# VH-VL binders against Cytochrome c oxidase assembly factor 8 (COA8), part 109

Target 1, 167 residues: Cytochrome c oxidase assembly factor 8 (COA8), of Homo sapiens (Human) (q96il0)
Amino acid sequence: APERGAERRDTAPSGVSRFCPPRKSCHDWIGPPDKYSNLRPVHFYIPENESPLEQKLRKLRQETQEWNQQFWANQNLTFSKEKEEFIHSRLKTKGLGLRTESGQKATLNAEEMADFYKEFLSKNFQKHMYYNRDWYKRNFAITFFMGKVALERIWNKLKQKQKKRSN

## First folded at step 6 (VH-VL)

Design g7 (framework fv_ebronucimab)
Fold by ESMFold2-Fast, scan of step 6:
Structure g7 (fold): chain C 167 residues (1-167), chain A 121 residues (1-121), chain B 111 residues (1-111)
Amino acid sequence: as target 1 above (167 residues)
Amino acid sequence: EVQLVESGGGLVQPGRSLRLSCAASGFTFDNYAMNWVRQAPGKGLEWVSGISWNSGKISYADSVQGRFTISRDNGKNSLYLQMNSLRAEDTALYFCAKTYGFRLSEPFDIWGQGTMVTVSS
Amino acid sequence: QSELTQPRSVSGSPGQSVTISCTGSSSNIGAGYNVHWYQQHPGKAPKLLISGNSNRPSGVPDRFSGSKSGNTASLTISGLQAEDEADYYCQSYDSSLKGWVFGTGTDVTVL
């Protein structure tokens, strides 16, 4: 598909890594999944007339995204490393080589892997509980600030209409 | 600190092979697409090949398709160009270049200094 | 390989404005793909000068500006200075080639 010019990019100082809709529908955009976290990053739109409150909300959302992506990148890396170590350990105890007769990496069946998944989930239970707690706290804060921004925008529109009526 | 350094260029006979390397530092290498661009002495820029962040999408200029192979090793922050069946018209300074963003359609914001490949008998 | 068409050379005096055109086809600029511009001084690697038709990267003076209409893009250098003497290349993505295409290049001479 052809890439249409992001007309609004002339006013968006974040450069070409930020993709935007046509001016009329400017909003946040979703990128490809991160290699390590497997989460799609959100590229936040920065309006020319961003209020201090809108900037605070955007920064909070960006910080939360960075925190979330870092957590899952680290978790997925740990999972992959420990999974490979478990497989190697089990193959060693069986007296099997690391390669199949076809030259591929030797693997364990689903029944054998069930022990690893159970152990991994068990020892990471507390870490995931703390993650869920912090994730909800962050999303509550974001929702709260989104509400404040919405009220500010409504108030500003009402003030502008009132001023027009006064003229 | 953000830089790309090419190496592997030299004098080579027609029909032979040569492998170019590009070492990246100062940025998250696996978040960006990478490209090779060449410039023959006194001539303009010619795009050679591009590779996505995960090697899932690879493209070549028609002039090198079937002869050159682009690859990357994200664990080593390195980009490679394997050049086979070299011809006199492949003589050029070869630049390594990073895209500005995640998409292959983004411009090249960081360039290396280039490595010279001379194909001559 | 198809390439974007630029004038071979453009010249001007210090303080004047010069404009470089870049004409593509239906598979690149005409298909709506953005046009990027690079500046190359002799013996140096190219430098990204304009991204996405008209955006200036950090450190690029505001006397450089870009625009695009239909299948043609333009780079304008206002208040021309001696250090602007260089080669300029446009670039766009080509959907049929599934890759990049560069312009033929324009040599800017400052008198």
Scores: ipSAE 0.000, ipTM 0.454, lowest interface PAE 20.9, mean pLDDT 79

Design g70 (framework fv_pabinafusp)
Fold by OpenDDE, second read of step 11:
Structure g70 (fold): chain C 167 residues (1-167), chain A 122 residues (1-122), chain B 112 residues (1-112)
Amino acid sequence: as target 1 above (167 residues)
Amino acid sequence: EVQLVQSGAEVKKPGESLKISCKGSGYSFTSYWLGWVRQMPGKGLEWMGDIYPGDSKTTYSEKFKVQVTISADKSISTAYLQWSSLKASDTAMYYCARQYDEIFGSTWFDPWGQGTLVTVSS
Amino acid sequence: DIVMTQTPLSLSVTPGQPASISCRSSQSLLHSYGNTYLHWYLQKPGQSPQLLIYKVSNRFSGVPDRFSGSGSGTDFTLKISRVEAEDVGVYYCMQATQWPYTFGQGTKVEIK
């Protein structure tokens, strides 16, 4: 019995962006667009004296970024696959080949593709709604922690000024 | 040799159901679309729809979408055209034809079946 | 749907004389792939249609060289250089550039 080759589900590799910023950077770095998600990864700066609250904020930002990268990588893969299947199906229905006479991949015109986009958006509507909801929740949480970190930094600066006046 | 052989002539009354057949031979039946074409008495050719026997995908002309059902049994290399309720206006010659596809996207009908004459009279 | 219009609808020709049939489409049949999917069929009396010309100008296998197709865009022509008795029948143009497929009304060719 010939072994049915396991279709390697091209799981979008959880590609940690190999972008390593220079070690001496005191700022967040923005990397090039990821190959799968098309999102630019951010390398977050780690202060030498990172507070527990700053660390929590950084971790939340990293987790949110990874969540976004995975979502869009998967969405783009799904879109590309379904688009290809749609094109192949329509070309077949039209009795047209998958390639032009020049050997190029055959494509549908904009009008024919409009049906695909409409169907794709309709099919993925709920998924996008859930994504948007979770995106807002995560960003609100990040913003809240940003505010807390800002207040902590102000308080620490005030304490240092008081100690310098007492000496 | 590639051939399409259709079922014999049918004489029916209005309101009756009908299913006519087209059997393919001499080629991979599951690899080509098969179309149905109507020709009313003394009239031209009208494409009705087609089927891909490999996956039973069907397409219909808007004119025929509600009027007929196209199906196929790939195990016996046979396609079908059926009516749930015939009308006098369904009196016509019905042809099946293989859709020939070139690698680069040309579609034409070859070969054609011999046709099935359907007569619907009271 | 693309409307295919043939002219004339009937033609009576003397054997050995040339014949010409026009087919006009309501839209350009030039596909985005650069091909034009116009085909010609002949239906001889009491027979099923048979392919004559595919993609405007290509003769199908076994079709005599007296048959030729030409045209572009919306205007197409089938020519028979010397009509023979066996050429009697109804000629149909068909477009396959846009779904659904549509045929011309047919042109009946008769011998005088």
Scores: ipSAE 0.018, ipTM 0.578, lowest interface PAE 7.5, mean pLDDT 86
Fold by ESMFold2-Fast, scan of step 6:
Structure g70 (fold): chain C 167 residues (1-167), chain A 122 residues (1-122), chain B 112 residues (1-112)
Amino acid sequence: as target 1 above (167 residues)
Amino acid sequence: EVQLVQSGAEVKKPGESLKISCKGSGYSFTSYWLGWVRQMPGKGLEWMGDIYPGDSKTTYSEKFKVQVTISADKSISTAYLQWSSLKASDTAMYYCARQYDEIFGSTWFDPWGQGTLVTVSS
Amino acid sequence: DIVMTQTPLSLSVTPGQPASISCRSSQSLLHSYGNTYLHWYLQKPGQSPQLLIYKVSNRFSGVPDRFSGSGSGTDFTLKISRVEAEDVGVYYCMQATQWPYTFGQGTKVEIK
C-alpha cells in the first residue's frame, strides 16, 4: 500500500502499474478508455491538506467510477455473448455453418438482427432501470458533498483573511 | 422529530378509485427516496415501489407497476399511492417509509408511517 | 429477484432466555461498494415495523444492546441475548443490495 503524503498524490485508482498520471499534477487526470467498459477513468488529485470532508467526496466519486466501470463492462460482455448465441441459433436453424467459405464469421442481415436488438433491449429494461436509479442517487450524493466542500473552503478562506488582518 | 403521517383507513368497493397519502416532516423531504410497502392480512411485507420527491422519479416492483401510481407534491411534503380501479385482492395495510443511508440516502427504511388500512369488499 | 428465507417461522421463548433467528439469501448480498445491505426490522402487534439493525451488524439508535446481528454473503443471524416481554412481535430481514428490495417471510417471537 502507498504511503500517505507525496506518494499518495500520484496514486492511480486502478493501481500504480495500470495508470500513471504526470507527476506534479495539481488537477484531476483523465486516462485512456478501459478495455471492457469503454469508459475513461479519472485519477483524482489528492491535496496535501485534504480535509475529512474532501476525502469523503473523493472516495464517493472513486466508488461511483468503479461501480460505473463494472456495470458497463458486464453489460458489454452480456450483449456480445447473447449476440453470438443468437447468431449461432439462427444459422443452425438455416442449416448454415458458423464460418463462410473465406473463413470469416458468418453474419445475419440487418432485418434478422433487428429482432435480436428489440429482444435484448426489452429483456434488459429492468437492469437499465436499476442502473439509472443508482446513477441518480450517486450523482445527488456527489452534488451534496460538493456543496459542503465548497462551503468549507469559503469558511477557511474567511478565517485566513481575518488572521492576516489581525497579524 | 422525523416522522411520516398517513391518511386514515378506507373502505371501498371493487372498481372504485382511491388515493392515499403520506406526509413527511422534520427532514428535507426532497432529499430522500420514499417507499411504499404492502402487508396483506396475516402476511409479510412486500416492497411496491418508491419516489424521489426532488424530481418525482419513480421506480416500481414489476408486480405493482400496472396496479398503482406513486406521486408526490413537494410543496406540502406529501407522497401518494393511487389505484384507478380497486380489486378485492388490494385489501391490505399500506405503509410508507423513508429510505435512508448516511451516504446514498436509500437503503434502509426509517421512519415508517403508521399505516393505512384499505378494505375492498362488495 | 433475490429471495430471502427466514428460519424458524415462529419460536416461543422463556423470559430472560436467548433467541436466534436466521436469514438466508438466494445470492450474495455483498455490494460492489464493499457493503452488505441486510437490515432487520421488528413489527410489534398492531404497530408499524421499526428498524433494529442496519448493514448486518449496526444497531439503530435507541435499540438495546441485547440485540446483535452477524453474518456475511448469504447467511445472516439476529440474536437477542435475553428476551423481554417488549420483544414480542414479527421479525423481518430485508435485502437492499439489489433492486427490487425484498423481505424475508417473517419470524414470530412469542413468550412461553
Scores: ipSAE 0.000, ipTM 0.464, lowest interface PAE 15.9, mean pLDDT 79

Design g71 (framework fv_cixutumumab)
Fold by ESMFold2-Fast, scan of step 6:
Structure g71 (fold): chain C 167 residues (1-167), chain A 122 residues (1-122), chain B 108 residues (1-108)
Amino acid sequence: as target 1 above (167 residues)
Amino acid sequence: EVQLVQSGAEVKKPGSSVKVSCKASGGTFSSYAISWVRQAPGQGLEWMGGIIPIFGRANYAQKFQGRVTITADKSTSTAYMELSSLRSEDTAVYYCATDSGYEFPTHYMDVWGKGTTVTVSS
Amino acid sequence: SSELTQDPAVSVALGQTVRITCQGDSLRSYYATWYQQKPGQAPILVIYGKNNRPSGIPDRFSGSSSGNTASLTITGAQAEDEADYYCNSRDSSGNHYVFGGGTKLTVL
C-alpha cells in the first residue's frame, strides 16, 4: 500500500515560519525562470551543521549560478535591444511605419535579418569564448569540491562504523 | 498561424526519383527557413537540407549532396524536395518544417508538416 | 556515428525530475534545440536557444548548456511526457544541422 505523510509549516528559532516539502528533509529546490535570463535558479538548502568545505561548495555553486544568470540576462537583453534597433533603422531608411495595416508589428524579410544575425554572432564570438572558458573553470572547481565533500562524508561514515565495530 | 501541408504517400522503384511537396498556408511563405527531415522506420531524425525562399538558395547535408534538390516556388507558397537514385534505405517518412519567427540567432523548427511516407520497393 | 550523442533510453518515476543529455564538440559554439516525438506524430519543438520555451510548452521543461553538453530537464514528469527526445544543433562546420540519436523516455 502507498505510504503518505505530511509536513506542516513550523517556526524557526527567530520566530519566522519555514516550509519544507513533505517528501523528504529540506534539500535544494528549483525555482521559476528568471525574467531576463530564462534560466531556472536552484535554491540551495543550508544545513545547520554545514562544514567549512560544504560552505565553500555551496557558495561556489551559488556564485556560479548568479554569474550564469547575469551573463544570459545581459546576452538576451542585448540581442533583443540590438535587433529592435536594427529593424527600426532599416524601416526608417525605407520610409515605412512600425506597424502594418493589419496592426501587426512591421518586420524585415529573411535576407535583411540574416545580415543582423551574422553581425550579432560575429560581434559576440569572443564574449562566448570567454564565457565557455570561465564555465569550465567553475565546473572544474565545483567537481573538485564535490569530490572533497563526498570523501569527507565517506570518512565520517567509516569512522562511525569502525567505532561501532570496536564496541 | 502558419501550417504546412505535404503531398501524399509515394511508392517508388529503386533507381527512380521522388518529389515531395510542402505547401505553406496562413502567414508569409518568406518565413526564414524551410527544412527537410527524414525518419526511417524505427530510426531517428535526419536533417537533409533547407532553403530560405527569399535567398533562393538551398543548403544540403553532406550525405545527400548530389542526390537531393530542394526548391521553393514563392508564387504557390510551396517548397519541394526531390531525391534521386532511390535505394531501399531511402524508405522513410519525410517531413518539412519551418521557422515561423526571427526572434533568436538560433534557427529552429517550430512548425512541422504531418510527413510523407516514401516506400522504395522492387 | 552521430556528431551529437544521446543515451538511447532513460526512465523516470511519475512526478520526479529527469535530465536528458546531448554531447558533441559543436555544442561548445552552438546551442541545442530540443524536440519531442510521440509514436506516429511529427516532432514538437520544446526548447530552443539554450532555455527558451515556445508558447504551449509546459514550464516543467527547461534547457541548460555547459561546455560540450546540453541538457533537457523535465521537473515533475507527467505520463504525457513519455516520448522520444531529440537534440539538434549545427555540425562541426557550422553550415549544416545534425540530430542526436534520440532518447526514449519511459515514465514508470
Scores: ipSAE 0.000, ipTM 0.441, lowest interface PAE 19.9, mean pLDDT 76

Design g72 (from g71 with heavy chain T98K D99E S100G G101Y Y102D E103H F104W P105S H107P; framework fv_cixutumumab)
Fold by ESMFold2-Fast, scan of step 6:
Structure g72 (fold): chain C 167 residues (1-167), chain A 122 residues (1-122), chain B 108 residues (1-108)
Amino acid sequence: as target 1 above (167 residues)
Amino acid sequence: EVQLVQSGAEVKKPGSSVKVSCKASGGTFSSYAISWVRQAPGQGLEWMGGIIPIFGRANYAQKFQGRVTITADKSTSTAYMELSSLRSEDTAVYYCAKEGYDHWSTPYMDVWGKGTTVTVSS
Amino acid sequence: SSELTQDPAVSVALGQTVRITCQGDSLRSYYATWYQQKPGQAPILVIYGKNNRPSGIPDRFSGSSSGNTASLTITGAQAEDEADYYCNSRDSSGNHYVFGGGTKLTVL
């Protein structure tokens, strides 16, 4: 049960988990979910002959991953903290303790928690709206560069085939 | 950071009462529970009870129910432990301790006062 | 009667590993916390929530739990670790706290 114990959290909410992909991999690798953001990190493969355009795409994807990890780590921390404050406040109003007779954390029913979720969503509406805007901007940029990389790779394949036939 | 400052040592007669204070500084006093733990000379730790100031609720160990009263004054950020009908066996160091709370963890005593020596002597 | 049982004394050689145990039926349901106490001083929290360390507690301290037993392990004991160690958990009702009898650790 999550009520019983928890491992120590980092004080810096932007921290991310680490993993080591296989040394001889020729692809991107997806790791386990980050402890704080609950998002799975991607380790990007760097080709021996990475073009400047491929490097720009990779860096943009890495930056977007870091931004996403930081956002959700911070959001989850804020949610958990405010949820706990709300629960404590409502239990105080009811004259109830923070723990049940069995030693588990006291909690509120679904109807009572609905008030918190409404307040949290309302309070964070602008923040989530800006996140969505940035998310779309970043994905548009990634898609654009993916298209450029795809065209470069097609051209290089055609160039290689031409050289084989002509040289 | 929270600090707990306890009242000074006391010498009491059998049958009397003692009231020990524990003044908290730092943090929001009402946001955490305060426990009282005693230790007789050469003996182990013994939990007596605790209070959650925000609710005004005290909870007592069965051994001390009826003799101990734990209270809190939110205006002065001070918790009190009063033990009545004192016996020689109540000679001990009395500690107050703040309970830490993590969203996922069982409460634990993370900050302790330095202790108040109470001697019950005829 | 004691709900949590600890051996009264244990010894360890400097730099070696020692394990202090706490036994009680309530440990099947609740994690133990561990406190260190040196002569003339108030206890300090060293492990909470099974195996979490407060800031300032060296990483040589760790906790574990299995069935009705909780353990505090000190890997590479130092001279300053010589102290009394108390386990603490909830009683069977979950409403009260109970301490073990304490274990005196001597570092040789």
Scores: ipSAE 0.000, ipTM 0.441, lowest interface PAE 21.5, mean pLDDT 78
Fold by OpenDDE, second read of step 11:
Structure g72 (fold): chain C 167 residues (1-167), chain A 122 residues (1-122), chain B 108 residues (1-108)
Amino acid sequence: as target 1 above (167 residues)
Amino acid sequence: EVQLVQSGAEVKKPGSSVKVSCKASGGTFSSYAISWVRQAPGQGLEWMGGIIPIFGRANYAQKFQGRVTITADKSTSTAYMELSSLRSEDTAVYYCAKEGYDHWSTPYMDVWGKGTTVTVSS
Amino acid sequence: SSELTQDPAVSVALGQTVRITCQGDSLRSYYATWYQQKPGQAPILVIYGKNNRPSGIPDRFSGSSSGNTASLTITGAQAEDEADYYCNSRDSSGNHYVFGGGTKLTVL
């Protein structure tokens, strides 16, 4: 009796791939692209002596990452659904089945899909504008805090050098 | 027809957590999103967050970020909403709702659970 | 945060027409969804999209939009239409839902 290969139910991993960076990683880890957002998640390193400012930066980066992941996951889902509906509608209008004679999923050509893309972009234009605006705001804030952290680190290094000279 | 059955009423102390369940029947659970909406006594509707079961990812309203966890179990067709650090202000009816999808329409909530009353009292 | 605003209360005489309006910047980009809620009940979807009615919703309910406003119109209000009405839409990010404050409709 041939052992029916246990169809590995690809349990869609619940959430952001918990790619646990190696415990000894002293740097930020970039994961593989997320299946839904297609964005690479970053696991931010937490130093043992994290300053309040460094913590704030890290949190802001994490929040921004989560925001991006959510946006693109949802956008990709919406796109996929609308695309499929468009294809089905057009095929139906043409009197074509959803499957080719070879049993493959019927698709539209690039010219036929041009209308979909145009409509999709038009419909989502405002959404993308708001996203871009918010993306710039968030990244500006991150950059600002990165500058502050850099200054703090410089100051701390200078203080340590002064203490070593006084002893 | 999709139906949503929610867990029973809960009475909780401040600082505790509550987990409300929403079981879907009559459809493909993975094909639609589940949203959670609450309503405090005499107040309006407030969206808390939602999950797309097929993706296992949840979106949260900013107000509830860090306090709410929304999960879905595809095997049981059940969505969960857990709210932590409960306060008196969290006293409300909590609804789960199925999202409908129309390519020409903004997503909407076409099927609602009956609601779960959560009372936070000392 | 894109907020939706509604009048807290409106009244209509039996058989007359009433319009409930929702206002917000997100309505420039997204359609409003309208829900009816009666005391002690869950909300019911009444209008979605441009002017779509779910099955079981009377044809006296209609939706419209203009600029940053959306409106629910009840043409020939019935006593059973007395309820709270909520507008809903996506926020400016498109990732979250936002509700209006609700409008209490009284049928006189």
Scores: ipSAE 0.000, ipTM 0.551, lowest interface PAE 11.6, mean pLDDT 85

Design g73 (from g71 with heavy chain D99E S100P G101S E103D F104L P105G H107Y; framework fv_cixutumumab)
Fold by ESMFold2-Fast, scan of step 6:
Structure g73 (fold): chain C 167 residues (1-167), chain A 122 residues (1-122), chain B 108 residues (1-108)
Amino acid sequence: as target 1 above (167 residues)
Amino acid sequence: EVQLVQSGAEVKKPGSSVKVSCKASGGTFSSYAISWVRQAPGQGLEWMGGIIPIFGRANYAQKFQGRVTITADKSTSTAYMELSSLRSEDTAVYYCATEPSYDLGTYYMDVWGKGTTVTVSS
Amino acid sequence: SSELTQDPAVSVALGQTVRITCQGDSLRSYYATWYQQKPGQAPILVIYGKNNRPSGIPDRFSGSSSGNTASLTITGAQAEDEADYYCNSRDSSGNHYVFGGGTKLTVL
């Protein structure tokens, strides 16, 4: 039985898995990998007494997750599309059909595919470098606000303890 | 909550420099970044650059690199944009706008100043 | 030629739905932000990130993105929606902002 707030899977009669945050969850939980980005989403718990600072942290984490998933979904689709276009172009240039005599999809040798990988990496080097920079900035901001939230919680606990001591 | 007040209109000669100010009030100055965007008469919006006070670093659009300098004075909650070697093509309304600093790596401008008209004419 | 392309003008009848489109390769990596500008006024933010609305922006405004295309949808256009709309995103480097050319919306 899954713990409250942990990853939980509900299965339809057809064997299809469903993922849904528990209604009474007190913790974040992790979903299945996204079909396109292959990243697992985190579903964030929203406390009823969320402070403005806690809300900013949560929204920053949610926005960063959406940005990251969108980037990798698009990158994976672009890679697949350009790979197929490269294969088609090279087969056409060689005067070969897209299918072998057995009806199987025609392919290129390792040397020709190496040319594609080198070109793809070179073309996307700057994009990936700036993605890494933004990813670093986002994680730095998240860490900074996690620290601020931690300090806020410590201060609130100290205030609460003082109130108890005051009867 | 945050308001931006920009300096008044300016008329400059070609080859001179202009320095536009943007004073922020309400909220904490270090809680947001400041971007500068211009708009020539009848034209679209063009980003010039921005500054993130918490990191003390400005970032500039390639077109303006070497001609624009963006600074911030935390003590007066004022950002500045200085554009040098003015040309007639620099005639535009210049806007400052806030970008939440907690959203480093995000890209949106939530509060805009009313704009400063800069006319470059002889 | 900007990195983000918008149609210069679009028209919609009062109460009907209109979609304003922004296209560019950077949108594969970065969500578009949308600004509304009325004559003689500074732009105002209407949509940021994946379909987020600032406080005070009517719920008839929504955003979407797919591949290299981002769209601003106004469901049930009102007369006060007549304005120029600009999309904005990061350039291919991720370091700089780039604006689309703007779309003039006329509400008939």
Scores: ipSAE 0.000, ipTM 0.480, lowest interface PAE 15.2, mean pLDDT 79

Design g75 (framework fv_cixutumumab)
Fold by ESMFold2-Fast, scan of step 6:
Structure g75 (fold): chain C 167 residues (1-167), chain A 121 residues (1-121), chain B 108 residues (1-108)
Amino acid sequence: as target 1 above (167 residues)
Amino acid sequence: EVQLVQSGAEVKKPGSSVKVSCKASGGTFSSYAISWVRQAPGQGLEWMGGIIPIFGRANYAQKFQGRVTITADKSTSTAYMELSSLRSEDTAVYYCAKDYPESGWTYFDVWGKGTTVTVSS
Amino acid sequence: SSELTQDPAVSVALGQTVRITCQGDSLRSYYATWYQQKPGQAPILVIYGKNNRPSGIPDRFSGSSSGNTASLTITGAQAEDEADYYCNSRDSSGNHYVFGGGTKLTVL
């Protein structure tokens, strides 16, 4: 009797993730925003009896997430670096120091920054266009495989029902 | 696709500490957790602990609680395992492995090649 | 002692079937994962969940689970299957991972 209760786990911590669902629960879960990409990572639940098709879908989703995280982390880092270089260059051209009298980082006004933002957006237009194309391609592939997994699960349930009827 | 590259072999004196690194090649830690597993010469595998880098949260095996510290630097995609108060019994190969703690089992599909740590007088 | 128990050694003749077992109370709640290790190499994932194979693992490897016991079966053992096999799962608390002591498979 006491041993039966110990054999069932509803809310015990799981491995390195304290609040990860127990074996009998199945959910993806979402983390806090990444510092560099500003996107929330998803930790994908691995089913007890993961099929090859389910594994392919999970790996595709994980690969797509890594691709997406890398794209935005790199984009944000590039923006920050080029913005800082632009500010330094303009301050040098104006004969101004990098710091104010109070020791704070010197900045440019909105009118001066408008050129940088316009150039950055124009420079990166094709890059963002290709990102969007790849994003749609990846999501189409994911949706397609999600459909295949759903059909597999339906077929397996029908197969189990027929087997039970035959027995 | 993802590779885990570990730091080189170490020779340490009893009572010192060792810090082993594990760098994930070509990716971020957003989709992964990293576990550390050791193997003494001629002995079996022993799980030490793991970390989910996005949360900075580490979980340690009871045997190593208080002596092991596992950390991660997401900006360099590198996990670290530091073991203090070294004893001769800590002589082992130390592996890092990619982990998915969200199910009721382990899934160490990618392993580092291992780092040999020798503790000698 | 380990929470997961394996026999230290087992032998099988070429082409025959061998079953490696892992026992522990936590296996009533959590599936075992199986790893193969050859001398001087890092372990390789062979089976996870009830009976799932990663890409590159031959069809001759299969897993099963019943009560407090998990098994790795190699149907038609090959010479290259000679290795140490480790089961791995969560401990009874569900908070930590534990390994079995390992089984050395010799292919005769």
Scores: ipSAE 0.000, ipTM 0.560, lowest interface PAE 14.1, mean pLDDT 80

